# VH-VL binders against q0atu2, part 128

Target 1, 119 residues: q0atu2
Amino acid sequence: MLDKKARIRTSREYRNVFEKGKRLSGRFLIIYYVENALDNNRFGFITNKKIGMAVIRNRIKRQLRAIVREYQGQVKNKHDIVLVARAGIGKSSFEGMEKDYIAIMKKAGLFARNANKID

## First folded at step 6 (VH-VL)

Design v21 (framework fv_recibokibart)
Fold by ESMFold2-Fast, scan of step 6:
Structure v21 (fold): chain C 119 residues (1-119), chain A 122 residues (1-122), chain B 108 residues (1-108)
Amino acid sequence: as target 1 above (119 residues)
Amino acid sequence: QVQLVQSGAEVKKPGASVKVSCKASGYTFTDYYMHWAKQAPGQGLEWIGEINPDYGDTNYNQKFQGRVTMTRDTSISTAYMELSRLRSDDTAVYYCARGKYYWLSWFAFDIWGQGTLVTVSS
Amino acid sequence: QIVLTQSPGTLSLSPGERATLSCRASQSVDSSYLHWYQQKPGQAPRLWIYDASSRATGIPDRFSGSGSGTDFTLTISRLEPEDFATYYCQQYESSPYTFGQGTKLEIK
């Protein structure tokens, strides 16, 4: 589960991300993202009725939070990122959503990589 | 047709709690933050806090932190504000109001509930 | 927190006159986050002007908003009887989202 401090909580902060952030679309997800002035990243999530009934939407919400949490350490620090679920996400597998998330985050340049010095 | 309908007036004793409801209709409940504001008799408006009705995340005015709790029930498109340990200076009309938070458009409290009078007296 | 100071507190005028209501912020507020509400006794506030200068749906064109930074103004070019009410400015620039104390427009 994401810590309270890793979530976008205020309406004004969501507005800032949508208004001033960059947008990138994937197959099942759209992200909006902007640098913040904090020591950490914050994530927000948007689902809508086009996804499906409450049971499906609640499953998607849980799975998206799990994916974000799993890859939290790979995200470049000091960003506010909002994930918007597209209608088709309701029929996606967990693996499909995960791959889409990784792909869009890499394309956005938001994934940090450590150099291996095994030699 | 877009409207917010609040629960009726309440009379409470000091130390009690009150829970006010705000039922939304005519729009997608989860697309707008729900805000709450206080207006004491003859006074101006004071913002209490906001709730994301989709994810349940809240943000409270520090002045009310520790006494206010905001919740929602998406199955009935209803938001709630509970204020505990009531004092006489909590006597006021309490309003809910919606605020858009995503999609690039005007970001104001465009629809308000009719208000709920809460009277705190012995 | 951003403090909004409205002046005058009470403005006594007659129908047909011009009204100018001031709202000053303790810190800069982007015009897209400054709004005005009208409230009549016993009624909920109603959105009147949003984004400092845009009239809400149904609001007569005798109402105009202007300003930027810390100084904002609501102007009513020619008062009608139904315009006598209390007007509040509000900022959405930063939490807590604050209101001014209100300007009560009353019949002279």
Scores: ipSAE 0.664, ipTM 0.872, lowest interface PAE 1.5, mean pLDDT 90

Design v22 (framework fv_recibokibart)
Fold by ESMFold2-Fast, scan of step 6:
Structure v22 (fold): chain C 119 residues (1-119), chain A 121 residues (1-121), chain B 108 residues (1-108)
Amino acid sequence: as target 1 above (119 residues)
Amino acid sequence: QVQLVQSGAEVKKPGASVKVSCKASGYTFTEYYMHWAKQAPGQGLEWIGEINPDYGDTNYNQKFQGRVTMTRDTSISTAYMELSRLRSDDTAVYYCARGKYYLSWDAFDIWGQGTLVTVSS
Amino acid sequence: QIVLTQSPGTLSLSPGERATLSCRASQSVDSSYLHWYQQKPGQAPRLWIYDASSRATGIPDRFSGSGSGTDFTLTISRLEPEDFATYYCQQYESSPYTFGQGTKLEIK
């Protein structure tokens, strides 16, 4: 349930992130990210058949969107970010995916440093 | 092997709606955007819009915004385009076509055979 | 939106001749986002050239694409009978993705 403005919606916008963006790999996730000219962040998601059957992919899709939504306030403004699920993600717990997301976003320098509590 | 097969020709009255289907086979349906294009008799191609089959996100040409709805059913690898409040100038062949968006060019490399929609009384 | 203008609208030539088809954009289009399609009557379009200059699978080497910025060209070095068709350029630089009006290549 990310707001429409917080999602990468067009194929061309995805292409821009893959062509111009930086790439970082985590345990279950790969991110591609690039600064945008907007005043907000946009997220895209790639979940391919290597993950498993439709029921597994649909669970992963819902869980990734929930994680991104939960932490969107901590992400440095003006970025387009695409999350690519790796094959092993289907065996991960929600907590495992969440920890991987936090770790990779911190490594990328995409989490804003502020005094807004501990998350 | 890789193919897009569209539903058959339709004849509709002005003011009705039409829903055209496009069934994909031979590739992973969710890994390509599905595009739709219109070609009126004797005219060129006009892009209508696109849908991400994995997440359902859509992007429509403003000319069709408010009258077009694109959906998909991943369980049967089928994309749909519904056009409402049909007018005589909606008479056309409608095509679906796939486009890559992850780690590859975006060109529409596979097209459906087209669906003729005729709007008449 | 980006408008693509193709010229000529109709090109009448004989087999064996060279054909040069033009596509001009109303604003700059990165060559990676300009594609060409061939369409014969009663058939769906077929991808012909992608990224301005790369031939799609199975397309004969007599076809070449070139250009950058706002001016793109499709060249057929020596026309064969099966080449007579309508050719469309298309831009993917920005939404809405647009096509040119087409150049109909017909026998003289």
Scores: ipSAE 0.558, ipTM 0.857, lowest interface PAE 2.1, mean pLDDT 90

Design v23 (framework fv_recibokibart)
Fold by ESMFold2-Fast, scan of step 6:
Structure v23 (fold): chain C 119 residues (1-119), chain A 121 residues (1-121), chain B 108 residues (1-108)
Amino acid sequence: as target 1 above (119 residues)
Amino acid sequence: QVQLVQSGAEVKKPGASVKVSCKASGYTFTYYYMHWAKQAPGQGLEWIGEINPDYGDTNYNQKFQGRVTMTRDTSISTAYMELSRLRSDDTAVYYCARGKYYLSWDAFDIWGQGTLVTVSS
Amino acid sequence: QIVLTQSPGTLSLSPGERATLSCRASQSVDSSYLHWYQQKPGQAPRLWIYDASSRATGIPDRFSGSGSGTDFTLTISRLEPEDFATYYCQQYESSPYTFGQGTKLEIK
């Protein structure tokens, strides 16, 4: 579970990331990201109707939060990052989503070193 | 300001096709789904379908499947709905509407002014 | 598909009265996917209440939405002349996304 301080909560905050940020696409994920003026990172999660029914979307969102939480110590500080699940992610394994997240974050230059799972 | 501006009224004969446009301004066009709805004279609203402007994928109401095609042109922030093999019961006002922000894709927060399509012989 | 049934079809009331509009779904709809729109003759619909109970920007406090599962309600505590319009509920739980047939609120 991510702390409230580490979560993007309002539509205005999401809009800022989409309008001002950079975009990078992976196999199952798209990230939008921008530097913030805070002392911490904030994450947002979007699972749209194209993924499937509410039960599938809620499972995906829960699993993405778990992945982000495990790797949050590897992420360069002072960023707002929104993860958007692509159609087809519902057929992915947890490991597949995790690998895609690591790959896309490294490609974006948001990981400062080799991304390892945080215990 | 956020706006959706639709093309003008059309009068068509049965069997023809009509293509309605919806030009978006004041926001990032590719970030929101675009929906289309039909309202026949004196009737309620009926959802026709949606398009993801970013990827171009569509989802149509089964009732219109095979006669409707939705497209978009991201270079001019414009969505299109084409309805083919027109019948008299296609006479209606057609609306485009933006799906609310990613937090809630599900509310249609901005609507076009509507396009009246009249099908008559 | 999910069918939304609104009742009454027409509601005749006077300014100052309370209006209660019902929307019933043929199967359960998560409150976050139930919305209400107001439409006046010759105009496009306007988002009025979203996520069952949240007022859209600029909508007066006299409007409230409630409900969950299959039973949803739009309430207007004290009708003003500008409130007389047709109100549609809409579900976004499952494709095809559907609207109710509308409740027309008219002056008695």
Scores: ipSAE 0.007, ipTM 0.569, lowest interface PAE 11.1, mean pLDDT 85

Design v24 (framework fv_recibokibart)
Fold by ESMFold2-Fast, scan of step 6:
Formats: sequence, structure tokens, C-alpha cells
Structure v24 (fold): chain C 119 residues (1-119), chain A 121 residues (1-121), chain B 108 residues (1-108)
Amino acid sequence: as target 1 above (119 residues)
Amino acid sequence: QVQLVQSGAEVKKPGASVKVSCKASGYTFTNYYMHWAKQAPGQGLEWIGEINPDYGDTNYNQKFQGRVTMTRDTSISTAYMELSRLRSDDTAVYYCARGKYYLSWDAFDIWGQGTLVTVSS
Amino acid sequence: QIVLTQSPGTLSLSPGERATLSCRASQSVDSSYLHWYQQKPGQAPRLWIYDASSRATGIPDRFSGSGSGTDFTLTISRLEPEDFATYYCQQYESSPYTFGQGTKLEIK
């Protein structure tokens, strides 16, 4: 799982990302992101009832954290990034979410390296 | 309807711990931070800390750091605040309150009814 | 931490009068993060004004909030008997989030 230092922990820090950050939408994910004053990245996550029942939402939460952790090393330092799950994510596969995450992070210019799992 | 319902009054001895519960209903529990505040008899409000109910991340007021622990159980939409090593000046009404942080930002718009904790020998 | 100082501590007035309650911050607070709560004895606080000037749902239009930076005001144009309560300002600009000590509005 993500280390404590790699997580957005306070409600005010979430609000800062939404207030000052840039927004980019993918198929299953929306990201909000802003440069921070730290030397490390922090991630936050938002899931809601529109995704589906608790079992589905809990699966999505676990899978999103796993994806973020896997690609953590490719993300440019000094960013606070919040991932918001769109309603349709409940019907996606792990691979589908992973592809959407990679695509949106690349489009945002947040990957320092090629994050393709095959490459 | 949206509401927060807290556990009942507690009487504790100095040095004991108390755990107050706050059950949420009428909204998506994991989409709002849960805040806790203290109000000593005849005094004002003091913020204790907050918890992200979705991921469990906490942020505590340094005044209470080391004595407070906030947790939640998403299966029953309930948040908990545990205060340890109780002293007489911990006698107070403790409130839970929700705080919005996504899509539309607002203040602590819904509060629990409060839980009186009395610490006496 | 940001300290909020409310003045006066107690304000004694009669129904029909105007009330002006002050909240001063030790450092700048964005108006979007300054809120006011009303509390009556034996009750939980209730959100009254959010974002310095927006009335919460159901709050009468005789209540208005204003201010920016370090100086914020809650005004009640013509007091009704139900308005006598304690009012707290609160900042959400930075953790720890803090409340003022409160202004108790009491009948003369």
C-alpha cells in the first residue's frame, strides 16, 4: 500500500488540489493535480455510491491503490494528485483501469518515464 | 435524511480511556471527512482532529496528539474517537461533525448531538 | 496555528436592535474558509454562515456575513428573540482548524 508520506491526509489538502489544481478526464478516472512544496508525491482517492455497491467500491479502491503504487516511480516528483473514480469504473477490469491511469497521467505530463507495463 | 448519532454519556476515572461513536446515515459515509470537537463546560469549541472514512487517514490537533485515536468502520458507517490517559480537564461534550471536501466545498454542516464525558475520581 | 479572536465576548441587546459581531484572525484567512456557527445552551452547534457571507439553508436574511483577510463580521439587522445564542467563527485555512472563543448574545 502507499506509505503514509505518499498520501493526502487532510481535508484541507484535498480542497487545495481541487481548488488550485488542473483537471483531466479519462474514460474511468478523473485526476486533479497540482505541484506541491515537498520533495515527494502525494496521492488521494475519491470513490462514490454511483460506482456500485460496497463490494464493488472496495474492489475499485484496492485496485486503484495497487495501480498507483505500481507506477509510483514513474510520476514526476512534487505533485499532489487526486484520483476520482467515474461511475463507469465499476464495470471496468483491472487492466482497463490501469490503461486509463497510464493514458491520463501521460497526457497530463506527469510521467517522468514510459510507464507501459510491457515496455 | 442526513444525520449523525453519537453514543451516550460516559463517566470515567482518571487514567482510563473513553471511546465515543458517531453513526452516520442518509449520505455516502466515505465522501465526507469526519471531524471531532471538544467543548468543556461553559467553554468554547476546540477542534480535535479529522479522519478520512474511506482510507482511514487521520490528522490530529497537536494538543491531543499521542492521546487521541480516530478510527471508522465503513460496514456500519460509524466513526470512533478514543481518548486515553483521561484527566479531569478532559471533562467535556464531544461532537462529531462532517466536512465536505469534493465537488462543492462547505463547512461542518451536520453535527452529532454530542456525548458528555465526565472524568472524576 | 491561526488564532481567532471574537469581540465582544458578551453582547447585551434588546429585540429589534442591530447586532455586530467581530472575528479577527492572527493571519490572513481566505473568505472561502471562514465560517460561523450558532449554538444554543444544551444543543450542538449549527452551521449559520459559510464562506464568510453565504447563509446556510433556512437562515433568515436578517443575518449577513462579511469580511476578508483578517477581519470578519457577522451582522444581525434586527434581533428576534430566537437569535439570542452564542456565535462562533471558525477558520479552515490551515490545520489545526480553529474556532474563536465565541460571542454570547444575551437579552438586556
Scores: ipSAE 0.536, ipTM 0.847, lowest interface PAE 2.3, mean pLDDT 90

Design v25 (framework fv_recibokibart)
Fold by ESMFold2-Fast, scan of step 6:
Structure v25 (fold): chain C 119 residues (1-119), chain A 121 residues (1-121), chain B 108 residues (1-108)
Amino acid sequence: as target 1 above (119 residues)
Amino acid sequence: QVQLVQSGAEVKKPGASVKVSCKASGYTFTSYYMHWAKQAPGQGLEWIGEINPDYGDTNYNQKFQGRVTMTRDTSISTAYMELSRLRSDDTAVYYCARGKYYLSWDAFDIWGQGTLVTVSS
Amino acid sequence: QIVLTQSPGTLSLSPGERATLSCRASQSVDSSYLHWYQQKPGQAPRLWIYDASSRATGIPDRFSGSGSGTDFTLTISRLEPEDFATYYCQQYESSPYTFGQGTKLEIK
């Protein structure tokens, strides 16, 4: 689980990201992101019923949190980022989700210069 | 139909705790924040706090911080608000209400019927 | 915290008249975060106007909302008997989200 400081906790903060942020779509994920006035990054997550039944949605939630946590140190500081799972994510593998996340974050310019994960 | 159904009235002594439930139906429980508000007899509305039902993150009005705890059980689409160390001025109707936080307005569009909590002293 | 002050506290009018209810914020509130609720005795509040000017589903067109910055208004062009209730404005600009103290619309 991400530390409390690294999570978007309030409904108003989610609204801020959706209204002021930029949007980028990947294969399985959409991100909304905006620079914040804090000294750290915050992440939010949105899943929906179209992904599949509860067992699939719970798996996706765990895997997305794990991916975000793993790559947290490579994300450019001072951003609020919301990950929205697309319907097709229920059929993805962990590796597929991870690759999509990396691709989206790189395309958005959100990965720090010295990010050194393979692929 | 979309509805929120709250637990029944409670009578408590000062110093006790009360836990009010709010059962959601007719929509995806985890797609809306659940808010709680207080209305003392003859008074206006006061926002207590909110919970993200999907991830469990909470945000409380500082006035209630330390005495309020919000939780949820996604398996039965039910949110809970527990208020501890009750005082006579906690006597009020407590409401749950949903608020959309993704790509829509954030107004509280559906409300529970309210739960009367009476604290006698 | 943002304080919302509603005026008047009580508005006594007759059916057929125009009602104007004011909500003033202690600091600027984006109109997209200003909402109005109607409450009748013994009932839960009901969303009436959202984003300062949009009527909620089923709300008659005699109701209109307007305003920006610190000054917001709810107007009822021609009062019907069912309109007599308490109206609350609410801000969602910043946490803690707050309500005004309410304006009670009563029959004269």
Scores: ipSAE 0.665, ipTM 0.876, lowest interface PAE 1.5, mean pLDDT 91

Design v26 (framework fv_recibokibart)
Fold by ESMFold2-Fast, scan of step 6:
Structure v26 (fold): chain C 119 residues (1-119), chain A 121 residues (1-121), chain B 108 residues (1-108)
Amino acid sequence: as target 1 above (119 residues)
Amino acid sequence: QVQLVQSGAEVKKPGASVKVSCKASGYDFTDYYMHWAKQAPGQGLEWIGEINPDYGDTNYNQKFQGRVTMTRDTSISTAYMELSRLRSDDTAVYYCARGKYYLSWDAFDIWGQGTLVTVSS
Amino acid sequence: QIVLTQSPGTLSLSPGERATLSCRASQSVDSSYLHWYQQKPGQAPRLWIYDASSRATGIPDRFSGSGSGTDFTLTISRLEPEDFATYYCQQYESSPYTFGQGTKLEIK
């Protein structure tokens, strides 16, 4: 359930993220990300037939959106971020996808802060 | 091999709606945005909008915003463009065309054959 | 929105001659987002040149594209009868994606 303004909607904006953005791979996800000139973050998603049957792809899409929404408040503002699901994601648990997402976003420096590291 | 096949010609009265279909074959339907363009008789091309066939997200040219709705059905690899509140200046050939947005190349490399929509009373 | 202006509107030439078609943008367009299409009467447009200078699959080497910034050119070194058509440039730099008004290449 991401707000319309939190989603990458145009093909050109996806193209910009892939062309100008940085890439980071996890076990189940690849992210491409770039700073934007807006006051908010936007997310895009790529899930294709390599994932599996329609039932599996629809579950993955739903779960990825839920994960992104849950951690939306921790993401540093002004980024366009595209999540590309890898073929193996269809066999992952929700927890496995979530952990992969968190790990990738932390390595990318896209989380605003770590609450457990407050001085 | 790779093809986009559009629905047949339509004749509509002013104020009606028209829904044009574009059936894709020969490629992974969700790997390409589907674009729609208008060409009035004897005139050039005008981009109407685009749809992400995987997630259904749309982006419309402001000129058509509020009157155009783009949808798709991934089970039959078909995209749809519905134009409402038709006016005489909506008389045109409407084209669908695919554009790759992910990783390689974005020009509209495959086009449908076009659908003539005539609006007359 | 970015406005693309093509010139001339109509170009009357004979087979064997050189054709030069211009496309000017109202603001800078990265060459990677400037494409050309050919359209014959009663037919859908066909991708002809992409990324300003790359020929699409099957397009003869007599066609070349060039340019950057706001000025782009499509050149046909020696016209063949099948080349007489309308050519459109298109920008994908920003939404709404726009086309030029077209240059009609006609037999003199």
Scores: ipSAE 0.662, ipTM 0.875, lowest interface PAE 1.5, mean pLDDT 90

Design v27 (framework fv_recibokibart)
Fold by ESMFold2-Fast, scan of step 6:
Structure v27 (fold): chain C 119 residues (1-119), chain A 121 residues (1-121), chain B 108 residues (1-108)
Amino acid sequence: as target 1 above (119 residues)
Amino acid sequence: QVQLVQSGAEVKKPGASVKVSCKASGYEFTDYYMHWAKQAPGQGLEWIGEINPDYGDTNYNQKFQGRVTMTRDTSISTAYMELSRLRSDDTAVYYCARGKYYLSWDAFDIWGQGTLVTVSS
Amino acid sequence: QIVLTQSPGTLSLSPGERATLSCRASQSVDSSYLHWYQQKPGQAPRLWIYDASSRATGIPDRFSGSGSGTDFTLTISRLEPEDFATYYCQQYESSPYTFGQGTKLEIK
């Protein structure tokens, strides 16, 4: 579950990412991404009917949010990022989706090198 | 055919709450944001807010923030708008309308027929 | 918030005449985020022109939209009886999305 402030909430914000953002395709995911003027990253998700029945789509939605949350600390700077699930994602494993997400984020240059700090 | 069908007229007392429904048919419910707008008698349109039907994320016009709640039920392709602590100036026709947000313009191309909410003592 | 001001508030014309409806924004609005709706009494609004100049499906070519920045126009080259209605401009440039107060086109 991502915090409210880490989510793209408005249709206009989605429109901005699709219109002005860069696009990168992975095996199971497509990302659209653009730098924002905030102090944090925001994530959006598109999971449509072509990936399967409601039970499959709901599983994918849960797993994608979990993956994004798990790797949130590694994402660079101030970006709005939208993940679009491809049709084949319905047959993937959690590990397969996670691996694809990491690969596309690295290829996009969106993963930071610094680890989380606690103090 | 693509259609949005809203619940029927309501008469409420000041301080009450009203919940209006908007049932979508003829398209993929989760591919469009659902917007809500208010039109007071003899006046123009005022945007209230929007909901992402797929993930449930909402964004409200600050004028209604704290009194409006938008929800949806994807199993029956229905969106809801609840307005609480009703005042006389909430008397209006309330509309739902869809807006595309992925790979298209976000103009409100399909509207519900409207729901008249009357707030009177 | 962006305020849209439409003028005139009421436009009284006869069938066959040309109508020009203005929409002025308090801040710059990208033409891709300005839309027009037609509304008749007792009916829901209908999308008429999107992205400032594109006609919605089925809208006659006598309707045209134009403009950029803060000044937008809806033009009807030759009014038909069914064109008498209220027209609203709307901006999607920033939340809250706002509508103009409307221009009522009435038969003279």
Scores: ipSAE 0.665, ipTM 0.878, lowest interface PAE 1.5, mean pLDDT 90

Design v28 (framework fv_recibokibart)
Fold by ESMFold2-Fast, scan of step 6:
Structure v28 (fold): chain C 119 residues (1-119), chain A 121 residues (1-121), chain B 108 residues (1-108)
Amino acid sequence: as target 1 above (119 residues)
Amino acid sequence: QVQLVQSGAEVKKPGASVKVSCKASGYTFDDYYMHWAKQAPGQGLEWIGEINPDYGDTNYNQKFQGRVTMTRDTSISTAYMELSRLRSDDTAVYYCARGKYYLSWDAFDIWGQGTLVTVSS
Amino acid sequence: QIVLTQSPGTLSLSPGERATLSCRASQSVDSSYLHWYQQKPGQAPRLWIYDASSRATGIPDRFSGSGSGTDFTLTISRLEPEDFATYYCQQYESSPYTFGQGTKLEIK
């Protein structure tokens, strides 16, 4: 699980990202993103029952958190980003989700050049 | 039919803990935050906190910090609020209510029926 | 925290009369985060007006909400017997989300 400081925790903050943020669709993921006034990035996640049974949704949640955590150091600082899983994500591989995440983050201009791993 | 059904009334002694449940039906449990509010006899509403039912993240009103814990069980679409170290001024009706945060926002559009918690020595 | 102050605390009127309920915020609240609830004795609150001026589903057109910034108003053009209840405004601008103390509409 991501550190609590790196998570969008309140409903109002999710609403802010959806209302004021930009939207980009990938193959398996949609991202909503907006610049924040903090010194760090925060991530939120949306999954729903249309993805599939609980066992599939729980796998997707776990894998998305792992992907975001792995690439955390490459994301431009000071953004609130919400990942919304599309229905087709239930049939994807970990590698497929990872590639889709990288592609949409690059397209959004959210990946920093020469990003280094930070604690 | 969208519903929030809460557990029944409780009578507790000062210093005890109470855990109230709120069972959701008729909608996708993960798409709405669950909020909790307090209403003391003859008084107005006071927001206690919220929980993201999908990921379990919580946000509490500082007034209740250290005494309130919110949890959920997604397998049965049920949210819980536990209040510890009960005092006489915790006597109140406690409500759960859902709040949209994804794709649309209609304030707290569905409320539970309320749970009366009485704290008496 | 944002404090919401409602006035009057109690409003005694007869059916057929106009009611005007005020809600003042201690800080600016975007109208999209100001909501009104109706509560009758022994019942849970019910969403009545959202985003300062939009009626919730099934709410009669005699109810209207208005306002922006720090001053918001709920108006009932012609009171019906079923309208006598307590009305609460609520802000969702910032956590902790707060309610006003309520305005009780009572028959004179």
Scores: ipSAE 0.680, ipTM 0.873, lowest interface PAE 1.3, mean pLDDT 90

Design v29 (framework fv_recibokibart)
Fold by ESMFold2-Fast, scan of step 6:
Structure v29 (fold): chain C 119 residues (1-119), chain A 121 residues (1-121), chain B 108 residues (1-108)
Amino acid sequence: as target 1 above (119 residues)
Amino acid sequence: QVQLVQSGAEVKKPGASVKVSCKASGYTFEDYYMHWAKQAPGQGLEWIGEINPDYGDTNYNQKFQGRVTMTRDTSISTAYMELSRLRSDDTAVYYCARGKYYLSWDAFDIWGQGTLVTVSS
Amino acid sequence: QIVLTQSPGTLSLSPGERATLSCRASQSVDSSYLHWYQQKPGQAPRLWIYDASSRATGIPDRFSGSGSGTDFTLTISRLEPEDFATYYCQQYESSPYTFGQGTKLEIK
């Protein structure tokens, strides 16, 4: 699970990202993102009933958090980023979601030019 | 119809815990934060905290931090607020209310009917 | 935290009169994040005005909200008997979200 400080926790913070942020769509994911005034990045997630039954949605939530955690060292500081899962994500593989995430983050210019070592 | 239905009145002893439920219907549960507020007899409204129904993240008013726990069960569209180590000044009507956070507005447009919690020795 | 102070605490008027209710914030609040609720005894609060000036669904046009920054006002142009209730302002600018202490409208 992501560190508590790396998560968007309040409804007001989500609203800020949706109102002021930029939007980019991928195959399985949409991201909304905005610069924050903090010293770190924060991530939020939206995975509603359109994706499928609870077992599928819970798998997607778990896998998306794992992907975000794996690549957190490559994300440019200081951003609030919300990932919205598209309906078709239920048919994707872990690798497919990971590739889509990387592609979107690169397109958004959110991956740092030089990657940091994660571990 | 969009509605929030809360559990019934509770009478508790000081030091006990109480868990209030709030069942949502008529809308997509995950698209609205669930907020909880307190109203002591003859007093105004006080915000206790909020929970993200999709992800489960919570944010509590510092005044209640350490005594309040908010949870939800998405399979039955129900939110819960548990308040522990009850004191006499926790006697109040507790309300749940929804707040839009996904893509439009944030006013608390739908409220539960309230749950009276009485703490007495 | 942002403190909301409502005035007067109690407003005694007769049906047909104009009511003006004030809500003052300790810090600037974007009008998009200031809301008003009506509450009658024994009932849950009801959203009345949102985003400082927008009437919620079904609210009569005799109600209007205005203001920006730290000063907000709820006005009732011509009081009806059903309007006598307690009104709360609320800010959503910053957590913890706070309510004013309320203004009670009572019949003279």
Scores: ipSAE 0.666, ipTM 0.870, lowest interface PAE 1.2, mean pLDDT 90

